# VHH binders against q0v8j4r314to507, part 2

Target 1, 194 residues: q0v8j4r314to507
Amino acid sequence: ASSLSFVLDTTGSMGEEINAAKIQARHIVEQRRGTPMEPTQYVLVPFHDPGFGPVFTTSDPDSFWQQLNEMHALGGGDEPEMCLSALELALLHTPPLSDIFVFTDASPKDAFLTNRVESLTQERRCRVTFLVTEDPSRAQGRARREVLSPLRFEPYEAVALASGGEVIFTEDQYIQDVAAIVGDSIADLVTLPL
Short names: E, the ipSAE of ESMFold2; O, the ipSAE of OpenDDE; V2, 0.75 times the mean of E and O plus 0.25 times the DockQ between their complexes.

## First folded at step 1 (VHH)

Design o9 (framework vhh_ozoralizumab_d1)
Fold by ESMFold2-Fast, scan of step 1:
Structure o9 (fold): chain B 194 residues (1-194), chain A 121 residues (1-121)
Amino acid sequence: as target 1 above (194 residues)
Amino acid sequence: EVQLVESGGGLVQPGGSLRLSCAASGFTFSDYYMYWVRQAPGKGLEWVSEISGSGSYTKYPDSVKGRFTISRDNAKNTLYLQMNSLRPEDTAVYYCAKWGTRPFYSGYDSRGQGTLVTVSS
């Protein structure tokens, strides 16, 4: 059993990442419809600050694509977002032995949930991969006078390590290429292609 | 002043091993992701490994996965790259770096002068 599970940062800076997620979801749905690799469940959890969710779940790929197609980048504010809360919600609604893909350009505001999320990934046997569109060297946040910690992404690293997944740092211009590689990994669990 | 000094490169035969070191100074080493990147003659920069500040997370591209191991000693402010089963295509100048983005690392904050690794018979 597999799912296509997306946890998606919808803050105003995420336009390219949302577009990449839409393209990859459409591609996966088209290629796997009626094949042994067709996902049995689709999960989508949006997040920003201060909110996250609602979770959207369906077994119908067309419903999943329609819901994802309605997602748009909105808002702004401080750099940190409610990523781990959204991931916890996704884990509770994702079948065991599944992959969850997180799209964000921000560190977690809810870092206090790190241990809980790690335990949940192991309990449900889900692998979490983070696609982070950010230069970790950036010192100044989005909000006035916000100072960024060089350790701000360590919670994602901890969750990825505990789940057997990974954290991929990238730039907007490469997000579609990285997302395509991620999509291929769902189809081929033995070897990740070039 | 931030300084990164690589060492440990040399000439080695195919199938051989080398251990590279990078001595870091001028910043709080344990607070930063560290990277190894390489540049083959006439080619662009290629990312070969990364490690978190704590050392708990590491990542590699398929070209070196299973052959190279990145590690760090935060007490000594030193980054390491253990290279096993070396191939002629691993021939490059190897650099350690403090900051960068994946998969292209052209925006490094700091990069050392590099250490040359030559794999040939």
Scores: ipSAE 0.000, ipTM 0.118, lowest interface PAE 15.7, mean pLDDT 74

Design p1 (framework vhh_7pa5_2)
Fold by ESMFold2-Fast, scan of step 1:
Structure p1 (fold): chain B 194 residues (1-194), chain A 120 residues (1-120)
Amino acid sequence: as target 1 above (194 residues)
Amino acid sequence: QVQLVESGGGMVQPGGSLRLSCAASGFTFSSYAMSWVRRAPGKGPEWVSTISGSGGSTSYADSVKGRFTISRDNAKNTLYLQMNSLKPEDTALYYCAKGWYRTSYPFDYWGQGTQVTVSS
């Protein structure tokens, strides 16, 4: 009756966030494994640029942790990444009335999908929370002479608003603390407190 | 209750200066990036400038770089925009905005705005 759903940016800058996600997933899986409070479904959708997916869905926590443990930060280029495409896949594979957690440090390259993703969150009644390790006021991108708009995160805000979720901006030094808070929130949403 | 109250607008000649202020209340001011957004008659909103929560990072639209300076006083919960070398095309209603909450441009928890008129 619940899921643990992660949409995870795997670009080269995401080492700390991927590690935080792995730690929290392991904690949730170990604490709830084999109990009536265990999540019934696990969803993982990686993304970067130019790719996203494949979606991984399982009811087996060992399979979920194994898949997540194989995630590594790779590549990169310009700042924007394929976040909304990955989120669309996650929404199609996540049970209704579930929470989806997105880990990224980049704006969406696929912002043209914003309206479609908003509609899907409302149709499926899924709440989307974004953890963004980035200062929206930053003007310099990753590529040479790339200029970033502070409005570049507007699609995430739109999706969060439409779904009843939120966008949490954080700094590298707080990522472990923020991820732990999100992990506790995920555990509370997908399993009842013991 | 979140409130943003702008002030400091007025009429000025080309080449003149104005300083806008925005008094914020009802939220943890230092935790949010703040922006100035303007709306000229008959046009859509245009982002002008953003400052990070700590004040350590700022960014500006190309049209105002070198002329405008955004700043904040977190102890006073106040946002500022120092506007120098004003041009007729800077004529607009100026809004302060919290975060990136709405589609198109942030008009999250803002006041009525403050009018800036640059006339030759």
Scores: ipSAE 0.000, ipTM 0.121, lowest interface PAE 17.1, mean pLDDT 72

Design p10 (framework vhh_7pa5_2)
Fold by ESMFold2-Fast, scan of step 1:
Structure p10 (fold): chain B 194 residues (1-194), chain A 122 residues (1-122)
Amino acid sequence: as target 1 above (194 residues)
Amino acid sequence: QVQLVESGGGMVQPGGSLRLSCAASGFTFSSFAMSWVRRAPGKGPEWVSTISGSGGHTSYADSVKGRFTISRDNAKNTLYLQMNSLKPEDTALYYCARKYLGFSGYPQFDYWGQGTQVTVSS
C-alpha cells in the first residue's frame, strides 16, 4: 500500500501554490477512491516561521481533502522557514517505505536538523521529494537587507540524496510536476483517448 | 504546436531488445510527466510506463516491470523506453503521450505521437 504525505509551506508567499496544490490533491484523492491504488493513510504537516504542525493523519480521503482545504497562507518576514522540523514530524507519522512531498519556496531556518532528518529517512526508508518554487541563484531575500546564502538549499539536497528522492526547482508548472508524480501511482486508472 | 515523434521500432525475435525514442517539441518538456502507451492488434490501449517531469519517479505496468526501463533527457527533449526480454505479447504500436491532470479530476493524456510499430516474432 502507499501513503500520500504532504509537508506544506503556509508562509504568506505561498497563497497561489497552496490553492493549486489543493486542487490537484482533491483530484488525486477522488481518482484513487475505491481503487486498488487508494492510499492506506494520508499525512499533512503545515509549516511557516516560527511554527510547524500540527500533523494531521487520516485513512479517509474526504477528511484529508477537508484538512487541506483549511490551509491558508499567512505571515512570513524573512526567507527561511521551519521546513525540516515539519518534515521530521511527517516522517514520524508516515508509514515506512512511503513517499513524502515537500512544498516550499524557501530555504530551511532549521538547517541544524539536517543530519537528524537524513538518519530518520534512512531508518524509516521513506523517500523525500522537495518541490521548491524558487531560484537557487537569488542573492537578496524578501526582507530589507536580507542576504541569501549560496548554500541555503544544501539541507534539502542532503536529505533528498540520503532518502533516494530529489530536489525539483520549478517555475510556472509546479502543479504539473506534483500531479505527474502523484498520478504515477494511479496510472492504471488513466483514461486513454485512442 | 505540440509534437511528439516516436522512433526505434522494428522486428525482433523473442528475448531480444529494442530502444524506443520520442522527440518532443512545442512545450516545456521538463514540466510534464511523459508516458508510453501501446495498442496491440484487436486490443484496447494499454498503459506501459510513466516518468515524472524531473525523471525522479517512474512507474510501470505489471506486464513489463523488470523488463522495460523508461528514461528521459530533458536537455534533448527526448523520452526513451528500453525494452529487454521481449515477448510475442509485446507486439504493438507504441505511443509517446504527454500526461496531464485537468479540471475533470481524471488523469488524461492530452497529446499523442503517431506511434512506432514493435513486432516480436520468430
Scores: ipSAE 0.000, ipTM 0.136, lowest interface PAE 16.3, mean pLDDT 74

Design p11 (framework vhh_7pa5_2; at its last look DockQ between E and O 0.20; V2 from the best seeds 0.00; counts 0 for: pae E 19.9 > 2, grease 28 > 24.2, SAP .79 > .668, placed apart)
Fold by OpenDDE, look of step 2:
Structure p11 (fold): chain B 194 residues (1-194), chain A 125 residues (1-125)
Amino acid sequence: as target 1 above (194 residues)
Amino acid sequence: QVQLVESGGGMVQPGGSLRLSCAASGFTFSSYWMSWVRRAPGKGPEWVSTISSGGGITSYADSVKGRFTISRDNAKNTLYLQMNSLKPEDTALYYCAKAYSPRGYFTYYYYMDVWGQGTQVTVSS
């Protein structure tokens, strides 16, 4: 992959996930620096509710790290979030044949973009991997009000499938370990058996 | 050739126990998360459990939590599912599945690229 792209949910509940992304990004940069596997471009797209963007693009890993390091979980954490919009931006600014990693604990508010984003992944030949965590705080608060359907993440599944990526569900406490997949995946283009 | 072969299924009475095994070959077993999935008659596939590549992370469906234990022996390229306190509703064909990507973890939604043939578990009086 010529590029490393991150799409990050920056809502208040995403503290651990953002940290995991930072750790993994740093690891990738350090491992690949000066090697033929070094990304030529880095892309970072944050999203919240209702906002998403801006797109940050750089060829400098240090700049990428600096920008990523400045990201923090802020604000409310209510589902859903503008994930697909952010992903669309990432896809538009990511070189073809690259890996895009999405970190979120929320379903997409903009599910209507699913087909568009699918098409864009295919057009750009970018593989999208979703790392979706459960927010324990949400589970406690929501137990009284709304039973959320597990199917709410189907748009992510569709996009991942279209791109040859995957959706990884994990608990918040394990996000750092699971996020290590980012480092492993960027090196290998895995073709989904059709 | 990548292959998964399940074994250990059978018929047991309610409250009984079984231990399923899944022998993996043709890939670096220790690099991949593994899962158990089951399919009951007339029902769709149901995720049962997942274990991380090193075994440090495990997850279970609510329906089996506290009764089933997933484990692995990477030296033997084998995945296990200890099933205790079995219930009639546990009757199903049980599959082991390889995660699509190394260190991939899933609960309800996950892409698995390799499945075994399954082993039948029947819980009946």
Scores: ipSAE 0.006, ipTM 0.262, lowest interface PAE 11.1, mean pLDDT 82
Fold by ESMFold2, look of step 2:
Structure p11 (fold): chain B 194 residues (1-194), chain A 125 residues (1-125)
Amino acid sequence: as target 1 above (194 residues)
Amino acid sequence: QVQLVESGGGMVQPGGSLRLSCAASGFTFSSYWMSWVRRAPGKGPEWVSTISSGGGITSYADSVKGRFTISRDNAKNTLYLQMNSLKPEDTALYYCAKAYSPRGYFTYYYYMDVWGQGTQVTVSS
């Protein structure tokens, strides 16, 4: 038995990413319903600047669906966001040996938490996969003169590496397909290594 | 009996275009990530591009980004590489490869299991 946990960036720019999380959750729930691999717990943690949380947990997939459907994108879309704070909260509420999926279009403003989150993934034995709708090589921010570090996604890469997951960069038009495919692939891998 | 057969290579002038194809058989093509890899004369293999099993994830080496487009047709078990604005530096033997997205520190690191025989692309002035 495992948990299915989502960490979702809820800024106004994340409409396609929120839809991708819903589609991935639907695929996983329907594929595993009535089987030994059906998740026994569901965790959802939204984040945005300046806030993150609250954590939502349930053992009922229908309640989880309802919470996802009622999620609202907030204004903003500025980089960076409080992703690692939300991930820390999710790790504290996710049972061991579980998958956590993170959806964002921004690098973390709370990168100082990287080592803490790495350690927590090891302690909880959770696999963390990031789906990022941003080009990691982009040097120009959305503000006219803002310059983005090419290293700004290293915190996500470090956390993914420590947990046995990965960081996948894609575009808005493809993220729904990506989420479905990654969910299928990771489910096979999680059940074997532990 | 996994088989990958590349085609569509040839000789072209700089600035030209070519479309490579890779016909796959002996496995469920739609379940696997696929890559293009090239080998220039006297060089080791260089990763070019990767596409996920459903086509939703694509990734490119910096040297080809914006000029090459990877695609697949799962109904025809065929992988494609559209190569535009070709340069002499693109001269190489091009292989398709069966791949997975491995765990790792860098998201562009792909595990490649099976290779085709290759198709030669020559860009000469």
Scores: ipSAE 0.000, ipTM 0.094, lowest interface PAE 19.9, mean pLDDT 74
Fold by ESMFold2-Fast, scan of step 1:
Structure p11 (fold): chain B 194 residues (1-194), chain A 125 residues (1-125)
Amino acid sequence: as target 1 above (194 residues)
Amino acid sequence: QVQLVESGGGMVQPGGSLRLSCAASGFTFSSYWMSWVRRAPGKGPEWVSTISSGGGITSYADSVKGRFTISRDNAKNTLYLQMNSLKPEDTALYYCAKAYSPRGYFTYYYYMDVWGQGTQVTVSS
């Protein structure tokens, strides 16, 4: 079994996503504990704007859950966040053949890192799945007079495509369902007959 | 005009297998989540399986888990359902359905639209 890696947007609008990540992490840990599918390493990288990290790594699922449980939504500001910087940090600390889950409701402020992150996903053979609680067609941002580009999520789509992962757009009310489906899909893929 | 053409149904003995196909046209297939929905005689529609736009995420009804496998080929605009260990209870018209929102926009998957005539699957001894 590989690692379970979470990259979490911790800005003030992310309460439901952080809660969904906590529920799914606990579900995955309990379902896979003591089985061949148990993750050998756990990685957590928070981000917001202007910062990202620090990275947290552990081989102990209880330590991972405790660290994740300390994550809380805080702050606000403009829409874009430091997602790709956090993802790069996660990739540098995630074992090969692992899945990385990114939870965010915002486009990347650091889109200039797109090509570097794509290359890193392929070099490390990691699959990146983005769970984005946002309608990509929305034109108005959270900040006063903020105008959102309809192309603002293209960096995530490029990284997901390069890594063999996905970008899933949804609403807060469905994020727990989406996270559960993603977690179950990973489990089913690993248990397929060889 | 959105069109979904299902095929691959037929009659099979309990324990047999069938592979259903759905040929999609009139929309950007690779941008939409797709599902299989079935309707048995005298019953309402039952959700069977869903697959994400890129194919990496799949979900199944409890009644078919471990027996059915959903997949897609975006280059061929085709959705598949591999059905193994078929039971008499699997007898139904099978429809493929697309999500109403593009770009991997997830809502409750049972709110997908249904197109086409469906393909009949009959499991009998």
Scores: ipSAE 0.044, ipTM 0.498, lowest interface PAE 6.7, mean pLDDT 80
ESMFold2 (binder alone), look of step 2: mean pLDDT 82; pTM 0.836

Design p12 (framework vhh_7pa5_2)
Fold by ESMFold2-Fast, scan of step 1:
Structure p12 (fold): chain B 194 residues (1-194), chain A 121 residues (1-121)
Amino acid sequence: as target 1 above (194 residues)
Amino acid sequence: QVQLVESGGGMVQPGGSLRLSCAASGFTFSKYAMSWVRRAPGKGPEWVSTISGSGSYTSYADSVKGRFTISRDNAKNTLYLQMNSLKPEDTALYYCATLPWYDSSGYFDYWGQGTQVTVSS
């Protein structure tokens, strides 16, 4: 058995990501309904700053779809968001051997939770995949720039490594296609012994 | 510093094939999804394909599905695009793109200089 679990940044910059999450959730639900690949539980945890949650859980895909349809990009303050708090809440409500997909364009304000979240991914045997979109790139032919490794995303890398997942950095114009790639990974979890 | 260098473009007839390469340096290549993006004359950028950091997952634009294959060699920090059954509509400058990352000054993205693909008789 497996869960389709979404941890979703709802800050004002997240319009494309929320839309991509809705489209991919619908695709996964419809394609797997009535098959051995059907998720047994659905989990949704929204976050922004300062808030996160409430967690929504259901075994009914139609209820999940209705709840996801009510999600909208709203407001937002500084760049960092309450991602790890939302992820902790999702992990506490997600069945073992499940995939959790995190959609965000921001670094974690709550980086102090990194070790706690790592432990929970291992205890629950859940794989966490982050889809991280920065402010939209409009540039074609932009000159290359000096860069440092993305230090502000190190907590996500640590959690992904501990859980066996990935951190995928992408542009908002590609988030739907990248989310589709990630969504295929939930199929792998169904083949594991429960 | 992040560098992306594309190569492999050229002129081919309709139905021909080309292999594009992108040599990446200055970052941990295996941790990031990579994309190919193209720009046709007089048009805006069009996303072509993306591959996950591990190489396990790929995605393609509808216009190229079944004809193009994206792949990567993480040991060599190189991204590839195998293009088969080329059409005149595939004529464009092709860019290797890394995804948006924060530096010490904020948001940035990295694009290579591009490699030109021309499909004509």
Scores: ipSAE 0.000, ipTM 0.143, lowest interface PAE 16.2, mean pLDDT 71

Design p2 (framework vhh_7pa5_2)
Fold by ESMFold2-Fast, scan of step 1:
Structure p2 (fold): chain B 194 residues (1-194), chain A 121 residues (1-121)
Amino acid sequence: as target 1 above (194 residues)
Amino acid sequence: QVQLVESGGGMVQPGGSLRLSCAASGFTFSDYAMSWVRRAPGKGPEWVSTISWSGGSTSYADSVKGRFTISRDNAKNTLYLQMNSLKPEDTALYYCAKLRGYSYGTYFDYWGQGTQVTVSS
């Protein structure tokens, strides 16, 4: 079948969100087991600022999980990240008709690559889904004086639209995940002091 | 220390309304999703609703959809549950619960003492 590719933000700003990204990646892999969408190959491309790569590829899901588990957040600034450069690298190493998932908490520092990446997703017929650990409606940055543009994630939206994928903000995904788990199995997950 | 203090419970007739509040302290309220969980006498806990850290995303149990509305005021560190069209089946002790944070398989890490809601004639 197709490959399943992951582009993972490893900057220090990801903090514990990198562990959540690993769990989400595992869930995506598990959802596809025994289905027509089960991948024949896995691709992993880490990125941070200022770097990205190297590309890791394997046909063995256990090897993929080992590599993913060894990824850790690295030190770094609070500036935008090299996300589109990493995605371009992933696209060049991903077979056609594959899904690519991007995990990041930052807007792209390399927004000038948007058109190039859009074209590449269409040429390779890959669907790109972004999982962003940030609320696009937030108007203030960490310094409280910083004004955040509501359009700062527009490059991701453009790439997702061009590829037939979507942009999922982690807040929404987290709420959906909690609702599904807690709603179905509240008694097993809840420890009330009564 | 982390504290969650519920209020607003009481007795109400079927079809009535109540608004529950939860005052949170001891943590950065705006960084965490919050939930309401209820426990009826002699029954296990039932999840009612969850709201994201920003308030931009909400989810509800099927039993309360269309009747209950969860909301929050991050400036006041307060969580709310507006309960309309109350039914006898809604009778329970209602807990404000803090989620640990983003993670698949997340458990609640802090609970309030609960506020009693009784729906009867």
Scores: ipSAE 0.013, ipTM 0.481, lowest interface PAE 7.4, mean pLDDT 77

Design p3 (framework vhh_7pa5_2)
Fold by ESMFold2-Fast, scan of step 1:
Structure p3 (fold): chain B 194 residues (1-194), chain A 122 residues (1-122)
Amino acid sequence: as target 1 above (194 residues)
Amino acid sequence: QVQLVESGGGMVQPGGSLRLSCAASGFTFSSYGMSWVRRAPGKGPEWVSTISSGGSYTSYADSVKGRFTISRDNAKNTLYLQMNSLKPEDTALYYCAREYFGSKWPYYFDYWGQGTQVTVSS
């Protein structure tokens, strides 16, 4: 009934977010280990462009930490990434009534999956929180002539709204502090007396 | 205080082999991707190879693929570069570098060692 799930953008610009995710995963795992609050399952799904996955699932917090520690930022091209495909894969492997953290600095290349992912969050009753290290008002992409849509993050807002979660925009230098606050909040929200 | 110290460089004949080491301290080595970067005489820095934090993923510059092997020992906080079939063109100062990908650039190194010299005679 309780799971900790991470969906992690592994493109080359994601070094700070991956480090923040590792720090928060360790914090949450250590706080909950051996307590009634301990997650019954851990899920990790990496993504980039054009790929996503494979999904990693385990009931062992040490195995989860080892797998997360193997994550490394590499490559990257255009701004959009395969976020919703990775999120769909995470949802299919996450128990109901669980929280899913998504770390990314990019809009979804796979925006055509928005309605499908929304339905899946409601079916699974999972809450999705997006941590986005990007200025949503930025108009210029990674290539000189790449123009970014002002609505490019609407799919994340729609999924967050449908799931009862939220989208948090922040700057790279603050991601570790923001992730710590969100991690503590999520840890508190999943604790229930037996 | 982050410190990276390279060793293992030297003079070798074409076709020879060398193994470089980089001793890391002052940070959680197992949490960072690491790279080797070289600087040839009269040229700018050239990226050589990268290894992920746990060692599952590696990548190489086209000029060294099949000849060089990057590896790490997280228990010893040490990065390695095994260099085989060395060519005169491999003559350079080799740097150990810690990767930081928190920027818009795909390659960004926040800490570098002092370098170790590799000289391949003609």
Scores: ipSAE 0.000, ipTM 0.121, lowest interface PAE 18.7, mean pLDDT 74

Design p4 (framework vhh_7pa5_2)
Fold by ESMFold2-Fast, scan of step 1:
Structure p4 (fold): chain B 194 residues (1-194), chain A 120 residues (1-120)
Amino acid sequence: as target 1 above (194 residues)
Amino acid sequence: QVQLVESGGGMVQPGGSLRLSCAASGFTFSRYAMSWVRRAPGKGPEWVSTISGYGGSTSYADSVKGRFTISRDNAKNTLYLQMNSLKPEDTALYYCATSGIYWQTPYDYWGQGTQVTVSS
């Protein structure tokens, strides 16, 4: 395994998702340490609105776990967040043939980056999986009079398809179960016949 | 030359069903989320339903949930809306629309629309 990368929305609504990411990261690190599937590199990129990054990279799983433990849900604002900018940064620091997991409850404010991010996933042969704790049919945003586009998650769908990953929409109460299933499925895929 | 051509509208009694189609051309259909938007007499446009480019995700307005089903056939460049249990308040001109990979509306492309009339 070449790398494990987490792209993590740190807005104020993301408490349960951040906790799920921490639990899944610990599980992956502990299960794969000392095995052929152990990641050689770990990447973490936080984002919110208006900011994203800085990127954190390490080859040491304990350092990765410590950095992830410092992540907290803070702040708020409008619904869209800087997800694709954070994902671009993660892709530039993730070696080829790696998995990238994105945790968010919001659409990308930076949808203009969709084609660039698609190209990067294909060029680097990275698989991107989005775990989204939001109802895509919701029409009312976080701010009064904020109207949400029904197309707001299409950039994630496009990137996931281009990379061979997927977009999983779920509720906060199920995020830990969903994250665990996704993590386990990656291990299963490596044992599949040609 | 982006074109969206709706069809399948008509007159139906309350409780009836209709299936709308939208034939798309001039762009890579499978890359774009597609929506149905309606405009009732004397009212502004109302979003009805959206389906992602690869069909993995769908969403519906509360007024049509459980009654309408959106689907697509990317091999045929066609979008569908199956409408069941139709109500008089569903009477409207129905449009097929896409904004590409926009994170927000307004829609970039609209069709001419197909009329749905629900009356006794």
Scores: ipSAE 0.000, ipTM 0.130, lowest interface PAE 17.9, mean pLDDT 73

Design p5 (framework vhh_7pa5_2)
Fold by ESMFold2-Fast, scan of step 1:
Structure p5 (fold): chain B 194 residues (1-194), chain A 123 residues (1-123)
Amino acid sequence: as target 1 above (194 residues)
Amino acid sequence: QVQLVESGGGMVQPGGSLRLSCAASGFTFSNYAMSWVRRAPGKGPEWVSTISSSGRSTSYADSVKGRFTISRDNAKNTLYLQMNSLKPEDTALYYCAAHLYYGSGTFYPFDYWGQGTQVTVSS
């Protein structure tokens, strides 16, 4: 009995990642539907800047896929996004002992929430895995004089470590392959004795 | 003592290729992300490329993307920059730099710098 929870960056640069999330969600839903290994609940929380949410929850996999399919990349803005706020919302609506998967290409604008989110992952015993389509070693931001700290992804690393998950960095062209590996991992986790 | 020593620079015609190397010593090379930064005569420094500590992630300035390839050999404590399709505007002194952060910092990621190696692209 686990939930499949997606926290999804919907900013304008996220077209490939959103498509990867849609494909993997569809595959997982179809493979597990009607089986004893079917997730008991599905959660979806979109985020961007300045907003996050609303949270969508359902026990019906088809409703989950339909809602996810309505997600589209929207607009631009500065690089950091409201990831931890969305993750907090997802944690409050995800059953204990569940896995949460975060798709983003940006560092958290709301890094001040790191300790709160870590505590929530421990309280709810949820594992958080981040799929990040960005090079953490990149030193220059989009603005000409913007210098990017290599600590900009440390909130994700801290949350992943505290929850027993991980942070996976990749490039846009490989997101389909990486998401497929993650999808297979989700399937394996659901079948493990808990 | 920390040292970064660049080599492989030289003179080349437009469209030519050069491979730069940076030999690191005096610190744990595999713990540091590495960058190439260039300075053209009379101009400020321009970031060129960065590679993560493991070598799995790379990034490039728009001006060099598709022409330059950054790589590293952690067993040899060496950073490389393969430069193809060189243009006159690539003429500069090329520096390697290492960075590692402790706590929140907002300005310039570079903890250590080399002395630079000159690249001149002219006919």
Scores: ipSAE 0.000, ipTM 0.103, lowest interface PAE 19.7, mean pLDDT 73

